# VH-VL binders against o27280: the designs that were tried, part 40

Target 1, 266 residues: o27280
Amino acid sequence: MDSMNVPEVLEIKRIVEESESVKTFIFSWDFRREVRPGQFVMVWDFRDEKPMSVSLIDPVRSEIGISIRRVGEFTDRVHGLSEGDLLGIRGPYGRGFELMGRDILLVGGGIGMAPLAALADEATARGMRVDALVAARTADELLFLDRLEAAGVNISTCTDDGSCGFKGFAHERLLTLEENHDMAAVCGPEPMMFQVMRILDERDVPAQLSLERYMKCAVGICGQCCLDDTGFRVCAEGPVFWSQELSRVREFGRYRRDPAGRRVPW
Short names: E, the ipSAE of ESMFold2; O, the ipSAE of OpenDDE; V2, 0.75 times the mean of E and O plus 0.25 times the DockQ between their complexes.

## First folded at step 21 (VH-VL; framework fv_marstacimab)

Design e5 (at its last look DockQ between E and O 0.02; V2 from the best seeds 0.00; counts 0 for: pae O 8.3 > 2, placed apart)
Fold by OpenDDE, look of step 21:
Structure e5 (fold): chain C 266 residues (1-266), chain A 121 residues (1-121), chain B 112 residues (1-112)
Amino acid sequence: as target 1 above (266 residues)
Amino acid sequence: EVQLLESGGGLVQPGGSLRLSCAASGFTFSSYTMNWVRQAPGKGLEWVSWISGSGSSTYYADSVKGRFTISRDNSKNTLYLQMNSLRAEDTAVYYCAKGSRWEYLGYFDYWGQGTMVTVSS
Amino acid sequence: QSVLTQPPSVSGAPGQRVTISCTGSSSNIGKGYDVHWYQQLPGTAPKLLIYYNSNRPSGVPDRFSGSKSGTSASLAITGLQAEDEADYYCQSYDRSLRGYVVFGGGTKLTVL
């Protein structure tokens, strides 16, 4: 049904200020349209359209949340919106996370915690033990700590400057954490994810990683989000990939493509 | 433009100490891992030490472990190598090398010109 | 004694293709760790030539290429030029050595 590809104009129900640069926009959602953690939606502000991860899934309140980091013109406009304002939302799209086992490790960096927060809610609701390594450059950029704690998540924090928790990077902190998890979900800066994946592989922990690429169509047609050299489309075959899949992707952790399709280093 | 400038090299007696410095510019210093790599005269490259961007993690080659200490001051964009109990076999040109962002399993995309350390009686 | 083995020297005439091998083991290249290559011109510091097996940094000509298979990696230089005369080093990691960075012994390339 192509109906999912038509943006639905929704009213911003609530706005949660997560940090100085991140806001969560809450919308009423008809859950006849299933949405899974790790999936994304296309957000349309009637001028431009950008993919955004779903960070909140609340069937009880019939709401979803989209967390958006202020990083450019589009997000600047969106961050200027108020409750009651309108946005176009189409989706959800992409492959979300799969939950397996009893103990799950979440490793997130910055805005990468958005889909992981949603995953944490689902995992805890299913009675899983959830450990979360939350990383950021500074303490004020750590996301969803209160929410995760309230959900019963065991949180370990990591900051580049040591302003909160472990001083260092996520992969450094991970080396000091328990190794026995049934599954891991990872989302954040790709260099971080790359290193985290290697550690998890060495530990024989199955891992899923959510990639970020420029996505335009979200339906696997335009090819803007194709990964070298597999031809995987992040919007169609991803954004969540298993580590085994990413091991085949030359591009992963090495370079990315800019909006013009040019290779650029991380 | 990325620049790495080593200093502190010189002649030292066996058992002596020396502190090398590497002044970095042209990039966000704290975001990148840093390395020391040395090259004995007429020999190949030998990795000496690695330090994370934050400085919280360090690694050393077995040949220098316990004697050398890598550190960094991100506020000064400077990498250091404290070398103690120096031996004749430590004689080499010492390069500071910029590593990958967030990575210890990365490559070294920029190298300084090196500073010569000579350990001799 | 380098963990990674390179031929001590290779030579070729201008315009020819030369290959430099880098042989590792199951504890480094064979374990899936990436290989990087450096060029060191006489009297200069090393320069990154190839990163992550086959990628070229900006400014490196496309006549330089890298590949990895099994426990070995290879650097290929096509259209050999006089300016290519240098020492070449492969680099990887060996976690059995607590994640040590490992270099090959270096290969001296002579352009005839």
Scores: ipSAE 0.015, ipTM 0.516, lowest interface PAE 8.3, mean pLDDT 92
Fold by ESMFold2, look of step 21:
Structure e5 (fold): chain C 266 residues (1-266), chain A 121 residues (1-121), chain B 112 residues (1-112)
Amino acid sequence: as target 1 above (266 residues)
Amino acid sequence: EVQLLESGGGLVQPGGSLRLSCAASGFTFSSYTMNWVRQAPGKGLEWVSWISGSGSSTYYADSVKGRFTISRDNSKNTLYLQMNSLRAEDTAVYYCAKGSRWEYLGYFDYWGQGTMVTVSS
Amino acid sequence: QSVLTQPPSVSGAPGQRVTISCTGSSSNIGKGYDVHWYQQLPGTAPKLLIYYNSNRPSGVPDRFSGSKSGTSASLAITGLQAEDEADYYCQSYDRSLRGYVVFGGGTKLTVL
């Protein structure tokens, strides 16, 4: 790429309320712009631009869905929009998940289930067995459960407060689950992903994990999304990495960077 | 408060039939898997049958396959067990047990008080 | 038929710690399947005591605890009290049986 992409202004076709704090915004999409599970888009509300997960990839209906958690001023404004309103979309960007084998484990925390829901649709369409561990702090934050069930996914849940499923953290639940998957895909809070990655590595399960970092350009030029030690750019070489790639990254699971570039503990 | 109330038990001859009912309240019945579990007098617990929230999928213990039919009516919040070709070894208290919403390998968090079925000539 | 083995009985004095074992195989607990525990007081229906190996529902005292290792699980009761006298059942899953749900044979706990 010799220049940055410009946002395409698209009309919101449909809004799905996934939870009290999460909405999926659905757009008509020309699939000449190919989209893979695990890739992201930059969403522009005419004031700010933020990376957001693609959670629905439907070439048959010519639709994509972008799931957005309400967490601040930008996402509050976007959640206030209605069908017919406009948003700018750049992308997709990044490396998506690669499917292998016949038996996949998904481990998602909170909004991290968004790219995994898209991956689950692709995996089930290929005839794979899909097990999903869906984690949240409380039951009302568990995402995409009805959609996963309808797709034939074998679901396990956990919540910090025990309001649904296993009471505890995702890695604690994982220790009690079947160990023999051909691969795993993981997305959620980085401390959760670090603990899950260590368990999967001990089990010799190939794992792909999706990371979040501060992004500005999304095309790999500005360096704001780089991982310490390796120079991997989350927006270009990721956001999906194999676990062995992340095992060489000192910062993974230990700290993050704020918008000013300062190290902040998780 | 979750409540499960079984009914329909009684004395029946070998080869006879009974239909058990379980009235459910205090939760969204159609969202949860439901089970029958039985306990012969002085004996342990034995799982009998399972049904999905929608009623579209069922499973049975080998000891009852072909003789028992689990069903549900989600508009009436009621679980059923049709028991045919009854045998003396089917004599037990039959419990209605609430399963998990999405877990395919879950636990039984609420149980009814049971209804007694006696098969004797 | 139950494939999970529990001792038929166990006893202890008030204040003592007792354990109840639940021994399975590679087709059930050994595959990583969870173990749940139920308490049945005399003349009553079973009640969930421990789920997912070690979780306690609200209202279950912390003197009850569960664990799982290898092909076996254990229920531990510390500070044994007279009201703990009951039957205890473990429950898991078994892929080698056509009915997926299996219970242990039960353990009668006697408080001396």
Scores: ipSAE 0.020, ipTM 0.560, lowest interface PAE 6.8, mean pLDDT 86
ESMFold2 (binder alone), look of step 21: mean pLDDT 91; pTM 0.942

Design e6 (at its last look DockQ between E and O 0.80; V2 from the best seeds 0.00; counts 0 for: pae O 9.2 > 2)
Fold by ESMFold2, look of step 21:
Structure e6 (fold): chain C 266 residues (1-266), chain A 121 residues (1-121), chain B 112 residues (1-112)
Amino acid sequence: as target 1 above (266 residues)
Amino acid sequence: EVQLLESGGGLVQPGGSLRLSCAASGFTFSSYTMSWVRQAPGKGLEWVSWISGSGSSTYYADSVKGRFTISRDNSKNTLYLQMNSLRAEDTAVYYCAKGSRWEYLGYFDYWGQGTMVTVSS
Amino acid sequence: QSVLTQPPSVSGAPGQRVTISCTGSSSNIGKNYDVHWYQQLPGTAPKLLIYYNKNRPSGVPDRFSGSKSGTSASLAITGLQAEDEADYYCQSYDRSLRGYVVFGGGTKLTVL
């Protein structure tokens, strides 16, 4: 039995404003600590600690990027930081995405595009054909589009309000897109991921989905990230799961648990 | 509103070169993909080339690959088509077409009036 | 040869309904790729008529409608009017080349 890893305090090297509500915080990183797309880190602002997905993995510049949407007290404080300010980082943790085949479909909703942007960079570097469905409520909230375009990703968009691309939800747009990919990677609001998973299963497309749950230890000991019925720990067996693994999870797409363990609807 | 104004067409001998320009206004030019589409006299529409909003990606129809080069100058809101090694079958009206914002599988919502290119001895 | 096949011509009397087909293959429409339609009036540039299979841009009358099924798409025009006399083109994409746009051969609509 060992003690929990202590966060390493790192300087914010650069901040990229991805949208009005999303910033990417870039740090120097020693890649002897390997990082894979889909893994996460625990970000500590000296008051609280939250899991965040890695959106940039750049061994050439020795940089890692973490994209954070402003949604509450913790993320408000982090968004108020400047270059040169400090954050604590633990990790990386969890199981990342596994690439297979030659054609991959990415389906990202909102901030869920963050880990998929990192995966897109790796997939294109391996010479895969990458199709991405990027979803948001409005055009201004579509993330990473210039980066994806520059990498040669084939982009489709959808917005709830129709301000860019297809008007509607990601699963509705997906029904009108190409059906034959070797695999898919999905990250976003869990209700969206559930609907997308159903369509991908019908198409016989192997899918990996990245879940978000409350975490404290991030190393699988405390039990706070467990999924109902299966005992899967999101921080250890996930956050990336195959669709087959999630088909056994009663709560997926239905509800989540708050820090006190109470069931709450999505 | 949205306007696309092609220029640079004319008569050229086989093997010659021309550069077409398309002046764009009424939209944020750098955010949209752009295409050239041509129409030979009495014939249908034929896509020629496509360029991404940033200019980082370009694609060409097989009939023009290696001979034509699409480019854009986002500071001048101008799309270009450099046409080299011209052939008689390149004779057509060339349209500048505005694509969709970021969409790989988009449509062309605005078209210019076209500029005529005639390749003849 | 056009990747997407359209009839060379179609005709109808004022007030009638006509349809224009656009037939592709498993490498384009059959992969569920979207189909878009353009109207080209005599002596003018093409104009967007239908996008994403069935949507009409602002200013296009609701008597124009589109659909897609299997490897083909269809443009329907109801309440045919003399001003509808034009050439009509379908457009989609083909998976064989990234970013490769394909047009149908065009259909001349004659209002009798």
Scores: ipSAE 0.221, ipTM 0.678, lowest interface PAE 5.3, mean pLDDT 87
Fold by OpenDDE, look of step 21:
Structure e6 (fold): chain C 266 residues (1-266), chain A 121 residues (1-121), chain B 112 residues (1-112)
Amino acid sequence: as target 1 above (266 residues)
Amino acid sequence: EVQLLESGGGLVQPGGSLRLSCAASGFTFSSYTMSWVRQAPGKGLEWVSWISGSGSSTYYADSVKGRFTISRDNSKNTLYLQMNSLRAEDTAVYYCAKGSRWEYLGYFDYWGQGTMVTVSS
Amino acid sequence: QSVLTQPPSVSGAPGQRVTISCTGSSSNIGKNYDVHWYQQLPGTAPKLLIYYNKNRPSGVPDRFSGSKSGTSASLAITGLQAEDEADYYCQSYDRSLRGYVVFGGGTKLTVL
């Protein structure tokens, strides 16, 4: 078995408070183990394990960051941790984003900005022009704005309540933005991604979307994250998919599986 | 309440220099983009320069590029415009304008009262 | 000479509806960039009137409305009032100039 499947106990080097509900946990990382934006790791707090996207990749500092939103018991415990505390990390897993072209559009919603922030860093480092549409319910929930700005990203924001940027949803804001990008990367609530994908398809913009599903093994064995009609495993064939691939997935934007495997609407 | 107060305007000879300041209050200064917009007497609005919240990014109109420098001191909540090699056509009221939060392509929701710059022999 | 073209002047009687056009090109509004509008009362600094094509900031009456189509935008004022006499400017962006902010030439609105 690959060593990547054994959790490595790592010390939390730093904690960045991104928002009231989101913290980024920074770890020292041996970059002999390659990690790409869009990939995820399994985080183990010695009681439970959850998949989390990598939000920071810093080869210079030999660090990675994992951004975690406080949404349940596991994340509550993790948010209670301090610098110097320990977590188990295994991975990375999954297919990450591919960069192509000169101009890239990032569309992110809420915590979905986590993998996109990492992608933004890579894209800008490659000399690409990066436009980012950052969406959230409120201004206080907008993530990584300072970081994106520092990286040279051209930022557009939208909030449900209009407290920052465009008042409305990401797909609505997208309709008001320039159409000519070589590629788009999308991550956020699935209904958002579904609408965004439609628009991008209409504009003939190649798009990659990071899908979230209930994942247990992260290695394509348990099948908990299997997508209907395709057999795609989000943890193995994803979580990043091209729009053409997702067009084959009937459940995309329509329903998901709960922990019991039942179909539940979004 | 958001307040923007420009200063530093005055009479200067062609080829001279001026430094404009804009004191900001009533909002988290570092979180917002800022711009300078000028208006010649009896004329329309002309965008001059833009700066990001952190100051890491700046843009200039072609008419002032190479001559003007926009900067900010977030610790002092102050925006600056260094104007060198001034020309007669630079004569205008210069407004400090607050942009939207983090918006690269945004609007200006608050304006100062402006400071008059006159370039004349 | 302005990148965005506005009529130099419009006029209307109190209670009437007036419209101010803002005509751009394929490099700005035609790129589907947003249009914003500003009101400048005589002797005062500009004030944001409409943002993101159709949104009104707090304090702006609903008799002001904005729209955008193709390479043009429009500001409509219904129920014209004496206090509406001002200069109005549209604003957008032109990335052909590295994301330059562009203004219209301005429209003087006279209330008769």
Scores: ipSAE 0.008, ipTM 0.523, lowest interface PAE 9.2, mean pLDDT 91
ESMFold2 (binder alone), look of step 21: mean pLDDT 91; pTM 0.940

## First folded at step 22 (VH-VL; framework fv_marstacimab)

Design d1 (at its last fold request DockQ between E and O 0.73; V2 from the best seeds 0.00; counts 0 for: pae E 4.8 > 2)
Fold by OpenDDE, look of step 22:
Structure d1 (fold): chain C 266 residues (1-266), chain A 121 residues (1-121), chain B 112 residues (1-112)
Amino acid sequence: as target 1 above (266 residues)
Amino acid sequence: EVQLLESGGGLVQPGGSLRLSCAASGFTFSSYTMSWVRQAPGKGLEWVSWISGSGSNTYYADSVKGRFTISRDNSKNTLYLQMNSLRAEDTAVYYCAKGSRFEWLGYFDYWGQGTMVTVSS
Amino acid sequence: QSVLTQPPSVSGAPGQRVTISCTGSSSNIGKGYDVHWYQQLPGTAPKLLIYYNSNRPSGVPDRFSGSKSGTSASLAITGLQAEDEADYYCQSYDRSLRGYVVFGGGTKLTVL
């Protein structure tokens, strides 16, 4: 209830260096407030606020993790923080992933692996077989591999430069692997997700995809994250969507709205 | 240089047990998957077991499930294969093989020289 | 009895081209799982020869090449040399039978 409006000021309990550009910030969490993989929180550094996916959900340790990629002024400031420093966190918001079946395929690109890592933990805890296709531009940008491996995930890697695993893009690698799963969860660059979704649809594999859009309110009021034609709000009806829902979204994989509301091609 | 050295092989009676070891060097052991592959005399290669880098994930061939246990001690850079309820058909040279870092669909780029296990009454 | 089927033997004269087939099924190679090849010289441990269908590790001559199509893979050796006499094994994956990793039965290559 209160989580929708007022950020809770939390101390950074721990920082994990995931890569050169990605850090995971760990916070103590009261799990009376439920959080699901695929949901996001609004992170407030007392100057600006940005949506971030939850990448770690640990009820045993009473912790959550938020993975943040250094990409701009806000994230530069956050990356400059240390353990013990404070951040405002409100949420969680949005629709998370649903797990079904026995075998799940995770397809992630770059920071898109953040919510998928959390999903992997839940899936493995439930005894599901988890296969993960982890993609990045280079080997050094592959995220959460050790964590995924430790969780029992079967990992396949893909890099643009071939520095690790399959040389090529995630959808290209997926085309070579024809084994079907009970369901798939996808998160990464939208062009990647678009191609992956098409492949999965052709194979009749139920798929959920996590979209990224500019979010301001996170509570479905401002409409900044509204998807064309459908009226879907990424913060309310998403960010996780089923493939059949996204099939109705014309802009998916093609363009997005910038902060000014202008169409910007991917 | 990558080196894999198997040990623990020998003669054992049917129903007996053996523990194989593989000492690894020349690479960050904990970062790579490892496997056991065996070869019966005059026969082909048969995959036995696979273990992930941390040891949290393991797979076995149907022929050895329930009887063999793969494990590793990353602090000692050592791979193990506990073999129980041994059968005559388990007679083979057992190779320690280095796999890919994370890829369960990967290849074996380095092999030890193998240790011979003979199960006979 | 092997999940992947190889010819028991192939032979060629020095300088010739030989091909070793590896026939799988819809449950392994047909699933898109990669094929790797190993060379085993007499009295030695196997050595990686081809990985991910067509890639050569460092030190492997370009005379060796691999390909994959459908449910089968193939290893080609051009300019056959005496030192190529060995056993060759293909390897892939199959989650339906016998475990995850599967090998071919092996092919003995004789250089005449």
Scores: ipSAE 0.664, ipTM 0.867, lowest interface PAE 0.8, mean pLDDT 94
Fold by ESMFold2, look of step 22:
Structure d1 (fold): chain C 266 residues (1-266), chain A 121 residues (1-121), chain B 112 residues (1-112)
Amino acid sequence: as target 1 above (266 residues)
Amino acid sequence: EVQLLESGGGLVQPGGSLRLSCAASGFTFSSYTMSWVRQAPGKGLEWVSWISGSGSNTYYADSVKGRFTISRDNSKNTLYLQMNSLRAEDTAVYYCAKGSRFEWLGYFDYWGQGTMVTVSS
Amino acid sequence: QSVLTQPPSVSGAPGQRVTISCTGSSSNIGKGYDVHWYQQLPGTAPKLLIYYNSNRPSGVPDRFSGSKSGTSASLAITGLQAEDEADYYCQSYDRSLRGYVVFGGGTKLTVL
């Protein structure tokens, strides 16, 4: 079978604690296998395999970084690993973000900032102006702020509880920010992305949104990542979609699917 | 309680230099953007300069670009304004103002008492 | 020379409602940027009064309120009291060649 579909066992080179619940695992990477912001990898701990976003793409140091939030048994085990320990990585998979124009708005909620941090690095390296709205429930959950600041990104923040920045939801903060950007990139909780997408569409700002769905095969065969009505597979046609593509999907922002494929409210 | 204490003002001749300091306490200094805002006698507020929490990014009003340098020492919780090539129009009370956490566009929730700079021959 | 225009002065009798305007342009408030308000008592530093257009910090009485519409913002003070006599400044952001942060010219409120 294709070697790109078999995990490569890699040594954890460094671990960065991004927050109490989020760690970034850094690996040496041969960039003959190109990685684009918005693509994902499947991480295998020799027991289970889960999709994870690439948050660092560093060809100069030959490094890739994968940010993982502790949310269950698999991620608990991975968070318990140390530098020098091994993980299986297969990929990259999926359609990444496309940059255009001279200025970009990033809107990230929680761990959704991970692929956007990688995109911010590429955008700033191209000389684009980058504005980022970083959202979380609390101040302690705001991710990558120091890294974004050091890259010259213009940061706005919001928290549900008001502990940092604007008190409220990302779409409410967005209404009080500059309206004209050449494009936007959005990743985070799907209800947030739906509300943000509506505002950006009304403003005629081209937007790309990164979806998170249940995945098994990562190459489009098993059908576990399909969207209602369209049959789009998040692992093959996405995870990054243009807002126009998502406007045809009735499930977007309304419900999610459990591992058995059943519709579950957000 | 948040406290901001400016110092270093005084009388200086045109073309001279001064360095202003602002000692900060009562908050995690390195997490917050900081600004200098000035007010000429009997006049309104004028923003002068802005610095990010880490000090990696700075912005200046056009009227001071190339003459003033904002900086910070996060180990000492101190904000600075190096003022060179001073002009009579720089005569003002200079306020140290605390910005928002990381936010580059925002408001100033705490202000120092100000320090007077007089540029006169 | 502020890009945000405020009336130089406003007056009202105790108990009355007073409104202070802050008029901007498409380069500032008209781009959707927030407006903040500051009160400056004679001989003192400014104090934050309203932020993000309409929010009050802890300790600011509810008789102070703010709003924004189009290219303008407004500060309203109801139940006017002698202690409200001060200078009031609006503040926003402007991407003109003059810089990023802008203040209005200030309004002297006199309680009659």
Scores: ipSAE 0.380, ipTM 0.713, lowest interface PAE 3.4, mean pLDDT 87
ESMFold2 (binder alone), look of step 22: mean pLDDT 91; pTM 0.941
ESMFold2, fold request of step 24: ipSAE 0.048, 0.167, 0.220; ipTM 0.583, 0.644, 0.651
ESMFold2 (binder alone), fold request of step 24: mean pLDDT 91, 91, 91; pTM 0.940, 0.940, 0.939
OpenDDE, fold request of step 24: ipSAE 0.386, 0.277, 0.392; ipTM 0.783, 0.743, 0.782

